# Ledger of designs, part 39: VH-VL binders against p53630

Target 1, 237 residues: p53630
Amino acid sequence: MNSKSQQQEQQPIVFVTGTDTDVGKTFVSTLLVHKWKAAYWKPVQTGIESDQGDSETLKNFKIAASTWQPPIFTPTYALQKPLSPLQAMEYEPNVDIRLLDFVVPEEWSAENPLVVEGAGGVCVPITRKLEITTDLIKHLIETSGHPVYVVVVARSGLGTLNHTLLTWNHLCDNGLRSHLFGVILNGEPNEGNVQALKKFGVNIMAQVAQCTTAHDQDMELHELPSVESLMTQQDVE
Below, E stands for the ipSAE of ESMFold2; O stands for the ipSAE of OpenDDE; V2 stands for 0.75 times the mean of E and O plus 0.25 times the DockQ between their complexes.

## First folded at step 16 (VH-VL; framework fv_guselkumab)

Design p1 (at its last look DockQ between E and O 0.57; V2 from the best seeds 0.00; counts 0 for: pae E 3.1 > 2)
Fold by OpenDDE, look of step 16:
Parts: structure tokens; C-alpha cells; sequence
Structure p1 (fold): chain C 237 residues (1-237), chain A 120 residues (1-120), chain B 111 residues (1-111)
């Protein structure tokens, strides 16, 4: 992506969610960050007692073809237990996550897109009021002053159809259809699932896989759509 | 003024070690990649490798992997290229160059070059 | 021997248009990697002339332009001037080598 094309008047915020935990949200976020020369922010991090955190994982992930050094912003909340935010807060009684706490980092220059990684899936509760990830997305739409879009990460293999469709339909039913860029499938390529999902009106952005060679990673990076093309597509719909 | 200033010309013998330097000024040294490019006498440009002084991420061309060492000292905004044992075939002009900030793999700033002559 | 292929020399008279080609392969230009161009005047360090296929850095005249198509790129110089006499290099990224690659260089002579 050319520097001129990257510097738009108003850069988007792209929220990366998933069908479940461990579907590869961090990996996909990393690819998007490097593809779009974007900044990265994970608003809520759990499991810091046993994990270095997704921010550190992204920071340490090297792509041979990319020289981008992503700005990484500190999570608004970092919780000890490797649980959902709601459950993790049971072990930290002094922590009370509120949607109003999530403000786009002021350090973000808005010269490049901001990739926001969610915790778990769309229905994961993140507050004691039982507000879910979908509510966080809506909050950012209402308060950030920037275009906000959503990418859904799903597994590519067996069993993904149900979870992907439920997630997609959930977002659509919650008024976010016009904000959906598409789905990125992570795992071994599965054309059957791709075709099935497309029949249901799901936009498949790309198929990616982890643990690839440097060459394969470079190729995957090239196959990802530009943020500009995705935004243009949304304007036409 | 934004610039890269390299160390002076070197005359060495085969088997000797050498370390040449490239100092950046006028910009945030730790925010840009620095690369090294070789140009043998009367020949074209050859990419050798790059380093990010911010975290010392270093990448080499396959042709130069194990042949040279690229390093940086961010405290003095200086990048280095070094040989443990020079060969006559290492005789060349060596340029340091800065990669552009937004786009990948173009060099937007160049040093003046360091001539290295290796002869018995 | 260079991964990117350039003509060894081109020439033109003052005021003319000259073109320098840069031919790559499916692992670099053909894979979608951007092409950059450098000018090296006699006895000097290279200077960035074109980046990202067609962008000019500040200070580079409009008479220099770059383009890319398929597995090849091209540098065009219009209104050729005596000071344009130099070596010109194309550069890109190669996925098979996981690194930057240069063309062999083209010597431009102004007649």
C-alpha cells in the first residue's frame, strides 16, 4: 500500500472479533496491521498471570516482507485470570469495566488505520452489567468520530459453519451489517465451507493459515485486501 | 539537517577485521531502518542487509548472511557494518541508507559512502 | 545476474524523451511488489528518484516519471538535460529471496 493511499482524511477503526477464543484473532490482527500499516489496540486483556498478552505477541511477530513498526497502545484493562472479562473480574473485585472507559487512545495519530482486537466472540460479556463485545463495537461507532468496521475471524475447518453464521447473523441483527468488512478464515483451506458461507451472504475476505514459511506469509499479506478497497465496497452497498 | 555520515575510507589487508560506521542526524534514529548496500568497482548496487535500531531487528541478504555483521548503537545514532576477516573481493564502496517510514523497502536517505580497499 | 534486468545503456539528445525498462518476475514485480528508482551521478551516492512505482520525492522534477505493468517497470525522462547523465537503478522486493533486489543499472548518456 502506497503512502499516499494510506494517508486518508479520516482513517478507519477496524474491530477484529471472532467466533470463539483461540480462532487466531491475534494472528489475523497482526497480518492486517502490517498490510494496512496500522496501529494496534486491545482494549481488554485477560490472563496476564500466565500469558505475555496479545500486544506483546503482535509486537514480536515478524513478517519477512514487512518493515512496519506498529504503534501498540496499552490495554484499558488487563486482568489476571485467563477467563472472559466478566469472569476474570470475579477475582478482582476492585475492577469494574464500563463501556465509557473505552476511549480511543490519544496517542493514535489517525494517520493510519487502527486495528482493535476484541476478547473472545461477539457475545462475550465484558462488564458487570452483562454488556457484550457487540456493545463495545457500538460504543466505538457512537463515540470515536471515525468510521468503524468489523472483521470476523473464524476457523476454516469442520464445525465452523454454524459458529460463523451465528456470529455473522448476530452482528447483522444488531444493526452492524453496513459495518461488516467480512470474514477471514484461519486454517487449512476449505473451499466447501467458503462456498457454503457465500451462499448465505457472508463476505469472505481471505483465507489465511498460521505456521507458514516466510514466503507463504508474504503471499498471504499480498492477498489481503487493502483497507481502501474495503471501504469503497461498503460505500457502494 | 537530515543526513547520514559514514566513516572514512579504509585500506586493509586480507585477513584483517574491519568495522565501518554510519551516523544519522536530524531525525529519530530509532524510528527508521538502516541498510547497507555494496557497490563493487564499476558494478551495480547490491543489498546486504538492514537493521532497526529501535529493537535491533536485523535482516540479511542470503548472499551476505554469515559474511558480515550489521549492528547499531542507538545511544549515538550509529549503525555499523563489520567483517571478521576481509578478502580481496570485499573491495568496494559501501553505502548506508535509510528506509522510508511508510512504504516498505525504498531508501530515501543515503550516506556518502565508505570506500574499502583490500589488497596484499 | 541481477534479479531485475535493465538495459546496460541508453542515450538521447537534449530535449528528447528516454525510457529505461526494468524487467522482473513473478516473485518480485509480478507478485505486486512496488518498484523504486535511484539516480547515481558520477562519483556520488545514489539518490531516490521514484518510490512506490510512480511517486516523486520532494525536489525531483516532473519530467521524471515511473510506471509498472505486469512483471516490468519503466522510468521515463522527458526534456532530457545534460545533468541527467547518470546511472539509474530499479529496485524492488523479492519474495523468493526474502529481500531487496536491484537491477543491474542503466548508464544514460546525453549526446
Amino acid sequence: as target 1 above (237 residues)
Amino acid sequence: EVQLVQSGAEVKKPGESLKISCKGSGYSFTSYWIGWVRQMPGKGLEWMGIIYPGDDDTRYSPSFQGQVTISADKSISTAYLQWSSLKASDTAMYYCARLGKWDDWYFDLWGQGTLVTVSS
Amino acid sequence: QSVLTQPPSVSGAPGQRVTISCTGSSSNIGAGWDVHWYQQLPGTAPKLLIYGNSNRPSGVPDRFSGSKSGTSASLAITGLQSEDEADYYCQSYDSSLSGSVFGGGTKLTVL
Scores: ipSAE 0.818, ipTM 0.908, lowest interface PAE 0.8, mean pLDDT 94
Fold by ESMFold2, look of step 16:
Structure p1 (fold): chain C 237 residues (1-237), chain A 120 residues (1-120), chain B 111 residues (1-111)
Amino acid sequence: as target 1 above (237 residues)
Amino acid sequence: EVQLVQSGAEVKKPGESLKISCKGSGYSFTSYWIGWVRQMPGKGLEWMGIIYPGDDDTRYSPSFQGQVTISADKSISTAYLQWSSLKASDTAMYYCARLGKWDDWYFDLWGQGTLVTVSS
Amino acid sequence: QSVLTQPPSVSGAPGQRVTISCTGSSSNIGAGWDVHWYQQLPGTAPKLLIYGNSNRPSGVPDRFSGSKSGTSASLAITGLQSEDEADYYCQSYDSSLSGSVFGGGTKLTVL
């Protein structure tokens, strides 16, 4: 029995996190879901009092070249206030989020990758014990039974060097370097920022922008790396 | 069993309306895209558009945008192609076809075709 | 004026090999979009012959094969038989048109 070949056949979970809220995690998740013909799960959604949520946004975003109809799984927790999960629980005191509650949806057939979108950035507090998004990633690594990888979404423009380096170094310092696929920059291309981040050892896996024509979105989708090629990069010794 | 069956041939005059049908059977109709393809007499195949009956997501070729309407009635597993005002240049064979399981843009199942003749 | 260019006709004797070319551009085949092939027998609907550049659906004989390189694709037919006499169409996605495009078709004649 070849353990390596069994891992290659097992479909991965790819956790999409960001340097901050509103950096384009849902847009990037949408691109990855269509590129990889993947399923989608947002484990904790906040702000449902005023927003249909990221799952609905992903469902409704159409890319001309893609006819993929992703399986979209219900959040484990959906909270009213547009705050971090910890803070939102102040307004719903009967809700007590526990990391053990985040079980990969049973409905996932595992024929395709699963894209999991986090809330906010890597240090966003989720539980009353002050467990953060990074702890959720570690929980999935420990309990899911699938290979787990991480993609970081960052804005391409002003301020991104600081925010991206803090996020990247945080994940590496938490033992997640071998799980990192890389950073996707979202927004107007900025080669200066790309080169600076590369000098610090940050892997920039793609540059994308949401405000593009259908033609440009088709090409952004096509140019994204396959999940297989990214897994191969992690397996090379 | 797994098939697309189209409505019969039509003979029409310019300016008349027309709605032709494509009934899917033997598979989950709402789980696959249905496309329409035109073949003018003696000519090749032209993609007109596609619809996903599950949510009515409808996409048109630029050449046919505003010229035809693609729709579906999932309660009877039927897709439609319709014109509000036919032109003589609409004379052609029209095929419906099912997009393959993955979104690779190939048509894995075809109807028998509906001949539409528009003449005065 | 088809987006994908095919020769109008190709011929071969029984038992021979023929190829049918399909040439695209940087917005379709050249961008890496897959090529599919259809056979249309006289008076009938098209049927899928090759998908994803080189895959044969069940029931298609292995003497039909497809390949893609650069901005072009090719359908090869070996062991030519009289029943292969048909029109053959290539197809791909075109990003500039945001939709599917077909070649102009190639009439195969078996001599």
Scores: ipSAE 0.451, ipTM 0.783, lowest interface PAE 3.1, mean pLDDT 91
ESMFold2 (binder alone), look of step 16: mean pLDDT 94; pTM 0.958

Design p2 (at its last look DockQ between E and O 0.66; V2 from the best seeds 0.00; counts 0 for: pae E 3.2 > 2)
Fold by ESMFold2, look of step 16:
Structure p2 (fold): chain C 237 residues (1-237), chain A 120 residues (1-120), chain B 111 residues (1-111)
Amino acid sequence: as target 1 above (237 residues)
Amino acid sequence: EVQLVQSGAEVKKPGESLKISCKGSGYSFTSYWIGWVRQMPGKGLEWMGIIYPGDDDTRYSPSFQGQVTISADKSISTAYLQWSSLKASDTAMYYCARLGKWDDWLFDYWGQGTLVTVSS
Amino acid sequence: QSVLTQPPSVSGAPGQRVTISCTGSSSNIGAGWDVHWYQQLPGTAPKLLIYGNSNRPSGVPDRFSGSKSGTSASLAITGLQSEDEADYYCQSYDSSLSGVVFGGGTKLTVL
């Protein structure tokens, strides 16, 4: 039985992007999927010649505190080379990615949130028209019919002030401020960086670390904010 | 509609092996975790572990890791709890229970229990 | 042994209200994990009574209610009836143990 049937709220789409490739987007997406009991969709997967992909990584990641078995949707595009989608298409010339092809999976029942994981960072080129991850986010806002929010994943350590501020400001400059849930820092906790980013007005929603033990990961999962609390914060901001 | 039916009571001697069963019906057996809970005579409930029959993901309470084996046979919708060598201290009632899909660690349906008595 | 602490017994007369406490710690209830309650009638298996701190499954009378605050939870039973005589267990998850934890149980006696 679905114990949430008594509160039928419109369920959000939460787009997980990052300050760069390899900042831990898939790990953070996995935590959010388990915390929120969400479905997962990676719209564009590259590098499948050498990697089974982020959907398989998320499927196989076990968190002791979580028994959630997420619905995982097939990527709209899967490309061979471990490059940006634009560059990977140079090796698969019969593939022509169009933003209009990214339709929220029909099988998503919307009884739970949908976590959508982007490729690389916010400026990663996706289409031959040089449309970027930010344009994909805007496309989902325009076409999905659901509330859409954004989470930025950044590393917690050295260099993150610059990269996080550039990403945050880019999203705000593109009219996405009202969609931003905040930043999740991935890595060893660094209170100095947290306080510095807060002084610039960046909302730090959590700190997590992929290298922690299974027991520490259970605690990290628990300390993540609920999607409901994040939506409430957006309404007053 | 959802039912968990456990195997009958067992009387055993120390050192014997035992495998007790829990058959699920009225739901998609492979889509829900099944857990095992011990209740010693006159005592409270103790969680032993859980299994997801869809992929055999099995997790044990630290107190029971290495003491029992939890398994499932999805072809007959049945979960198992097994000892390779029983001790007198294993005398207890054993329940299986289904984990709800949507709520954190909720045991929404319980079997009737299997009494295991181990005595010399 | 029991990570969650319950009183061993409570009693009340028919029609009265009783409460059963469930005290945890910062690694379980205090960490925000939900509390569930089970009723075990004499000689029977436990049955779900309250889930997600305060929700009643279908078929459980509204005289049963649950709440959670801080590191503790409470089960309240109003309009006490003789058939309510049973053992009551609270249950949560503990992050430091990476496992399910039960209270020690409370025997409710209806006078």
Scores: ipSAE 0.500, ipTM 0.804, lowest interface PAE 3.2, mean pLDDT 91
Fold by OpenDDE, look of step 16:
Structure p2 (fold): chain C 237 residues (1-237), chain A 120 residues (1-120), chain B 111 residues (1-111)
Amino acid sequence: as target 1 above (237 residues)
Amino acid sequence: EVQLVQSGAEVKKPGESLKISCKGSGYSFTSYWIGWVRQMPGKGLEWMGIIYPGDDDTRYSPSFQGQVTISADKSISTAYLQWSSLKASDTAMYYCARLGKWDDWLFDYWGQGTLVTVSS
Amino acid sequence: QSVLTQPPSVSGAPGQRVTISCTGSSSNIGAGWDVHWYQQLPGTAPKLLIYGNSNRPSGVPDRFSGSKSGTSASLAITGLQSEDEADYYCQSYDSSLSGVVFGGGTKLTVL
């Protein structure tokens, strides 16, 4: 067995959420998947009428320094309209998303971490009962039998402070503080925002940017923390 | 048991084409990268490129880009290295090797090598 | 000419300790990429000897050890035996070249 395959007996599920749509959740998920040699699952995909889907985007995203071939699992739900799941269901009356429908894919061998990408932000409604992404996270915590952690993706630039803090505090107020790995900021580096967020007790995991050279991508991978280090940090708190 | 078995020695003339093979067994052939490494007589190891038979993703060393073609036939668990026009300078031992799944850029198993001799 | 630099040769008597150095740069070993070592006996294919800087695959004696520090790596062989006479290669990844890099190889002679 290779040294990296001798990981913890129980691999974690890491839920990747964001402060909003189009903050780079798919990109960050891709980096984490390759860094951690993880599998990937997006439970709910919308906008398939006009987009190939985030799973396909992740699959086709090549990192020069990575030879990892991610196991990618099929979304539980795929909706046509590029809207929130609740809104998208208005155009598909026969679709009724329920939290109980979200079961960790059986194809996941649990030999490696599972990165789960959410739709939009934490308060995005995903069911007709107005349950939100936060409720999905809680559902996975309660039912998966695995350690579940959360990564928040946010923009690095102007205006991100309010959205990041609201998202962070929301998760904390909902009893998920001990499950938070941290925030990954996506965009041009902004040290001022980093320092401001840290003053509020937000753990900044990394700063990344989508438009990078192959070399820069390699460096970003190295700057990302290992899943083991993050888990250890959580155990100490 | 993981094994990589390569095709036999080749004696060729400059300008001729050549395709050598590497057959994998004892593992899921489509789940691992296969690479090619050149070793000229009395010299060191040189990475040429790799291929993922699962989707035919192929990557070349800059030094070998356009000089050779790497391919695979997953139906028979075989990887190939080919030249369209051999040169005398292509005289070398060629190894195929499997990349490990969990450790980055690790060649964990190697073929026995194929000796290619190009002379007029 | 090799991206990773090794001494061309080292020698030792049976029972002695020998060390083979592998010097890289900030774009490979120094960038955090793992170093692997291969043993090539005369007339044979290379064999994995050390992986992930310091790990031994099954079947490799514990008298072989690897280490990494800064931009360099090292292979140490204790209790040198006659069967250890071979060529040894270090290998890593180079971000600037976007590819695998080998050392020039070291010929170990057992006196």
Scores: ipSAE 0.844, ipTM 0.923, lowest interface PAE 0.7, mean pLDDT 94
ESMFold2 (binder alone), look of step 16: mean pLDDT 94; pTM 0.955

Design p3 (at its last look DockQ between E and O 0.78; V2 from the best seeds 0.81)
Fold by ESMFold2, look of step 16:
Structure p3 (fold): chain C 237 residues (1-237), chain A 120 residues (1-120), chain B 111 residues (1-111)
Amino acid sequence: as target 1 above (237 residues)
Amino acid sequence: EVQLVQSGAEVKKPGESLKISCKGSGYSFTSYWIGWVRQMPGKGLEWMGIIYPGDDDTRYSPSFQGQVTISADKSISTAYLQWSSLKASDTAMYYCARLGKWDDWLFDYWGQGTLVTVSS
Amino acid sequence: QSVLTQPPSVSGAPGQRVTISCTGSSSNIGAGWDVYWYQQLPGTAPKLLIYGNSNRPSGVPDRFSGSKSGTSASLAITGLQSEDEADYYCQSYDSSLSGSVFGGGTKLTVL
């Protein structure tokens, strides 16, 4: 009972990036995957010597309201050290990451959105040519054949104004404003920070907190915007 | 054609064990949740639990947690509902049902039901 | 005594319209969770009738329609036929129980 089969629109790719490492990208990606009934892809995963990885974390995160079982695609690159991809390659010199290797998984049926989770923040170096996460986003825009949008995950608390504005302005200065769905703030709600960011023209699309109760997770999932509504907002701009 | 075929009616005494089955066909068994729903005589429907046979992820309704075991054997496309010690209050019709992929908690196809009668 | 409240019975003559209500609370229908409807003919298993509040699966006639407003949902049956005599159940997700819930059921009698 696929409600999307009656609407013949090309399904989007939504790239989840962040203002920093550990801002909650995987938690937010999990919420979006369940809200949008999306597939998930982490193109480059580091730190696998000591961590199950973000794909397994997303797979194992249960939301009681959701029975969606996302297609989860294997990372194109998985590196041992818990470092940026560039630095991790110093410990695996036979690995040479190239942007052209990041091809949308052929297993993606494209009957639903694809959530793509980046490593760290927008300036994290990925390749030996010093290409960064922003360059990966541009690569997907240029090569995927799908509409590509960006979600920025940021902390809700102290310091986020600086980090969020730097990230937002960096993306806009790189020609990505028309691709930005907005910012999701993660952490205890902070209305002062929300209003301040809005004054600078930052679109705050949601506020979430990683909570321990199933009820709170259900409500956060419910309150997230649909991907269709976000695409409609961007088409007007 | 999606079909769920359940095992036959059971007449049991209190304290006995029981395992009833639900065989799925006409679809990829490991790609959909299967759930169990109880209907006590003259009463409505209540979900007991669901299992994803692809990885055996299992969720129980709080009312049934610890009361039953839900399992699956993906090699024969079959889900099971099992009691270690039946009570007279377990007398009911038990349905298996598949969950739809695109709508959360949607029971889109149902088995014919298995009547379980527990009496002295 | 169910979380979703339905009238125990409704009746109508052939060709008439009947409605079956499903009243929830702020933790289920009122929180915005979708409503599904099932038909259970006498002696048979439930069958999906309405999903996503108002969508009909293939093979369900358009004289069955669903709607949702506030904390309640409604199933409407127009052009009532004797074959419609059955029990009807609504279903929604309940966030306070972290699980799905069914209404108590409504027996439809065709006079």
Scores: ipSAE 0.828, ipTM 0.918, lowest interface PAE 0.6, mean pLDDT 92
Fold by OpenDDE, look of step 16:
Structure p3 (fold): chain C 237 residues (1-237), chain A 120 residues (1-120), chain B 111 residues (1-111)
Amino acid sequence: as target 1 above (237 residues)
Amino acid sequence: EVQLVQSGAEVKKPGESLKISCKGSGYSFTSYWIGWVRQMPGKGLEWMGIIYPGDDDTRYSPSFQGQVTISADKSISTAYLQWSSLKASDTAMYYCARLGKWDDWLFDYWGQGTLVTVSS
Amino acid sequence: QSVLTQPPSVSGAPGQRVTISCTGSSSNIGAGWDVYWYQQLPGTAPKLLIYGNSNRPSGVPDRFSGSKSGTSASLAITGLQSEDEADYYCQSYDSSLSGSVFGGGTKLTVL
């Protein structure tokens, strides 16, 4: 038995959301998947007419220090237009996304964590009933039978404070405070923003950046917190 | 039981090509990395490279990049190490080894080794 | 010349405790990468002895223990036996080389 195989009896589901689109959710999810030796699932994928999909992006992303081969599960829904799920469905009248459709993949052995990547931000509508990403998170909490936690990805630079705080407060106001692992800031390091966010009670998990050298990527991966440490912190609060 | 069985000893001349093999059994061959390690006579272990037979992702040590080729045939659960032109300095024992699933760079099982002798 | 530095040889009498050091740098052990240890008996292939700095695989006696601190790791063997006579190698990952690195090896002689 390898040391990392002796993890907790019940593995967590970690939902990765963001403050907006293109904040680097896929990149951060990739890092977490490799750091935690986790499986990956994006329940809703849009824009398949013009993009290979985030699952493929994650699969092809190589980290020099990591030899992990992540189990990747097929999206429950894949829509053609690069729009929000609700808008994308306007072009596919036969598609009707329902929260009940989102069941944790049975192929997931639960021997390792499951990283779930959301579409866009927390208030993005995903059903014709105007249910949003937050509702999907709640659904997984209620139905999966596993501990569910949330990671928020935000930009590190100017303008991120408002979006990050609105997102954080939204999740807290919706009863998810005890499920929040923290925020990962993606971009050039900005200590001022980090300190500002901390003053508002936001837990900053890490600062990461894309387009780094192999060495820098290795170091970023290594500096990410373990899933066990994050879970322990939640139990104390 | 996990086993790695390597091809037999080779005696070659400088300039000749060579391809040695490592056959895995007792596990899912396409689900684990296979690496090659060189040990020159009376010397230590040197990592050469690794390959993931599932998608043929291959990584080389800088010291061995361009010097050898690592490949795999998943249909017969076999990994290969090959030279296009051997040198006397290639005389060594060559080990194949499996990487562990949960530990990124753990060599958990090893082949018995293939002795390659290159002399004029 | 090896990235990880080991003493070339150590010796001990049966029943004694011996320690083998493995000294790295800030780009491997010091960066927090795990250390592995291998035993190579004379004329045989290496065998995994320690993984994840201090874990023993099944079949490895508890006489063998591993530890890591700072930029160095150590293998300790208690109750030394004649069958422990072998070469021992430490191994880790080096971020500057983007690959696996081995120590130079230590020959253990049981007197």
Scores: ipSAE 0.865, ipTM 0.932, lowest interface PAE 0.7, mean pLDDT 94
ESMFold2 (binder alone), look of step 16: mean pLDDT 93; pTM 0.942
ESMFold2, look of step 17: ipSAE 0.782; ipTM 0.904
ESMFold2 (binder alone), look of step 17: mean pLDDT 93; pTM 0.941
OpenDDE, look of step 17: ipSAE 0.849; ipTM 0.926

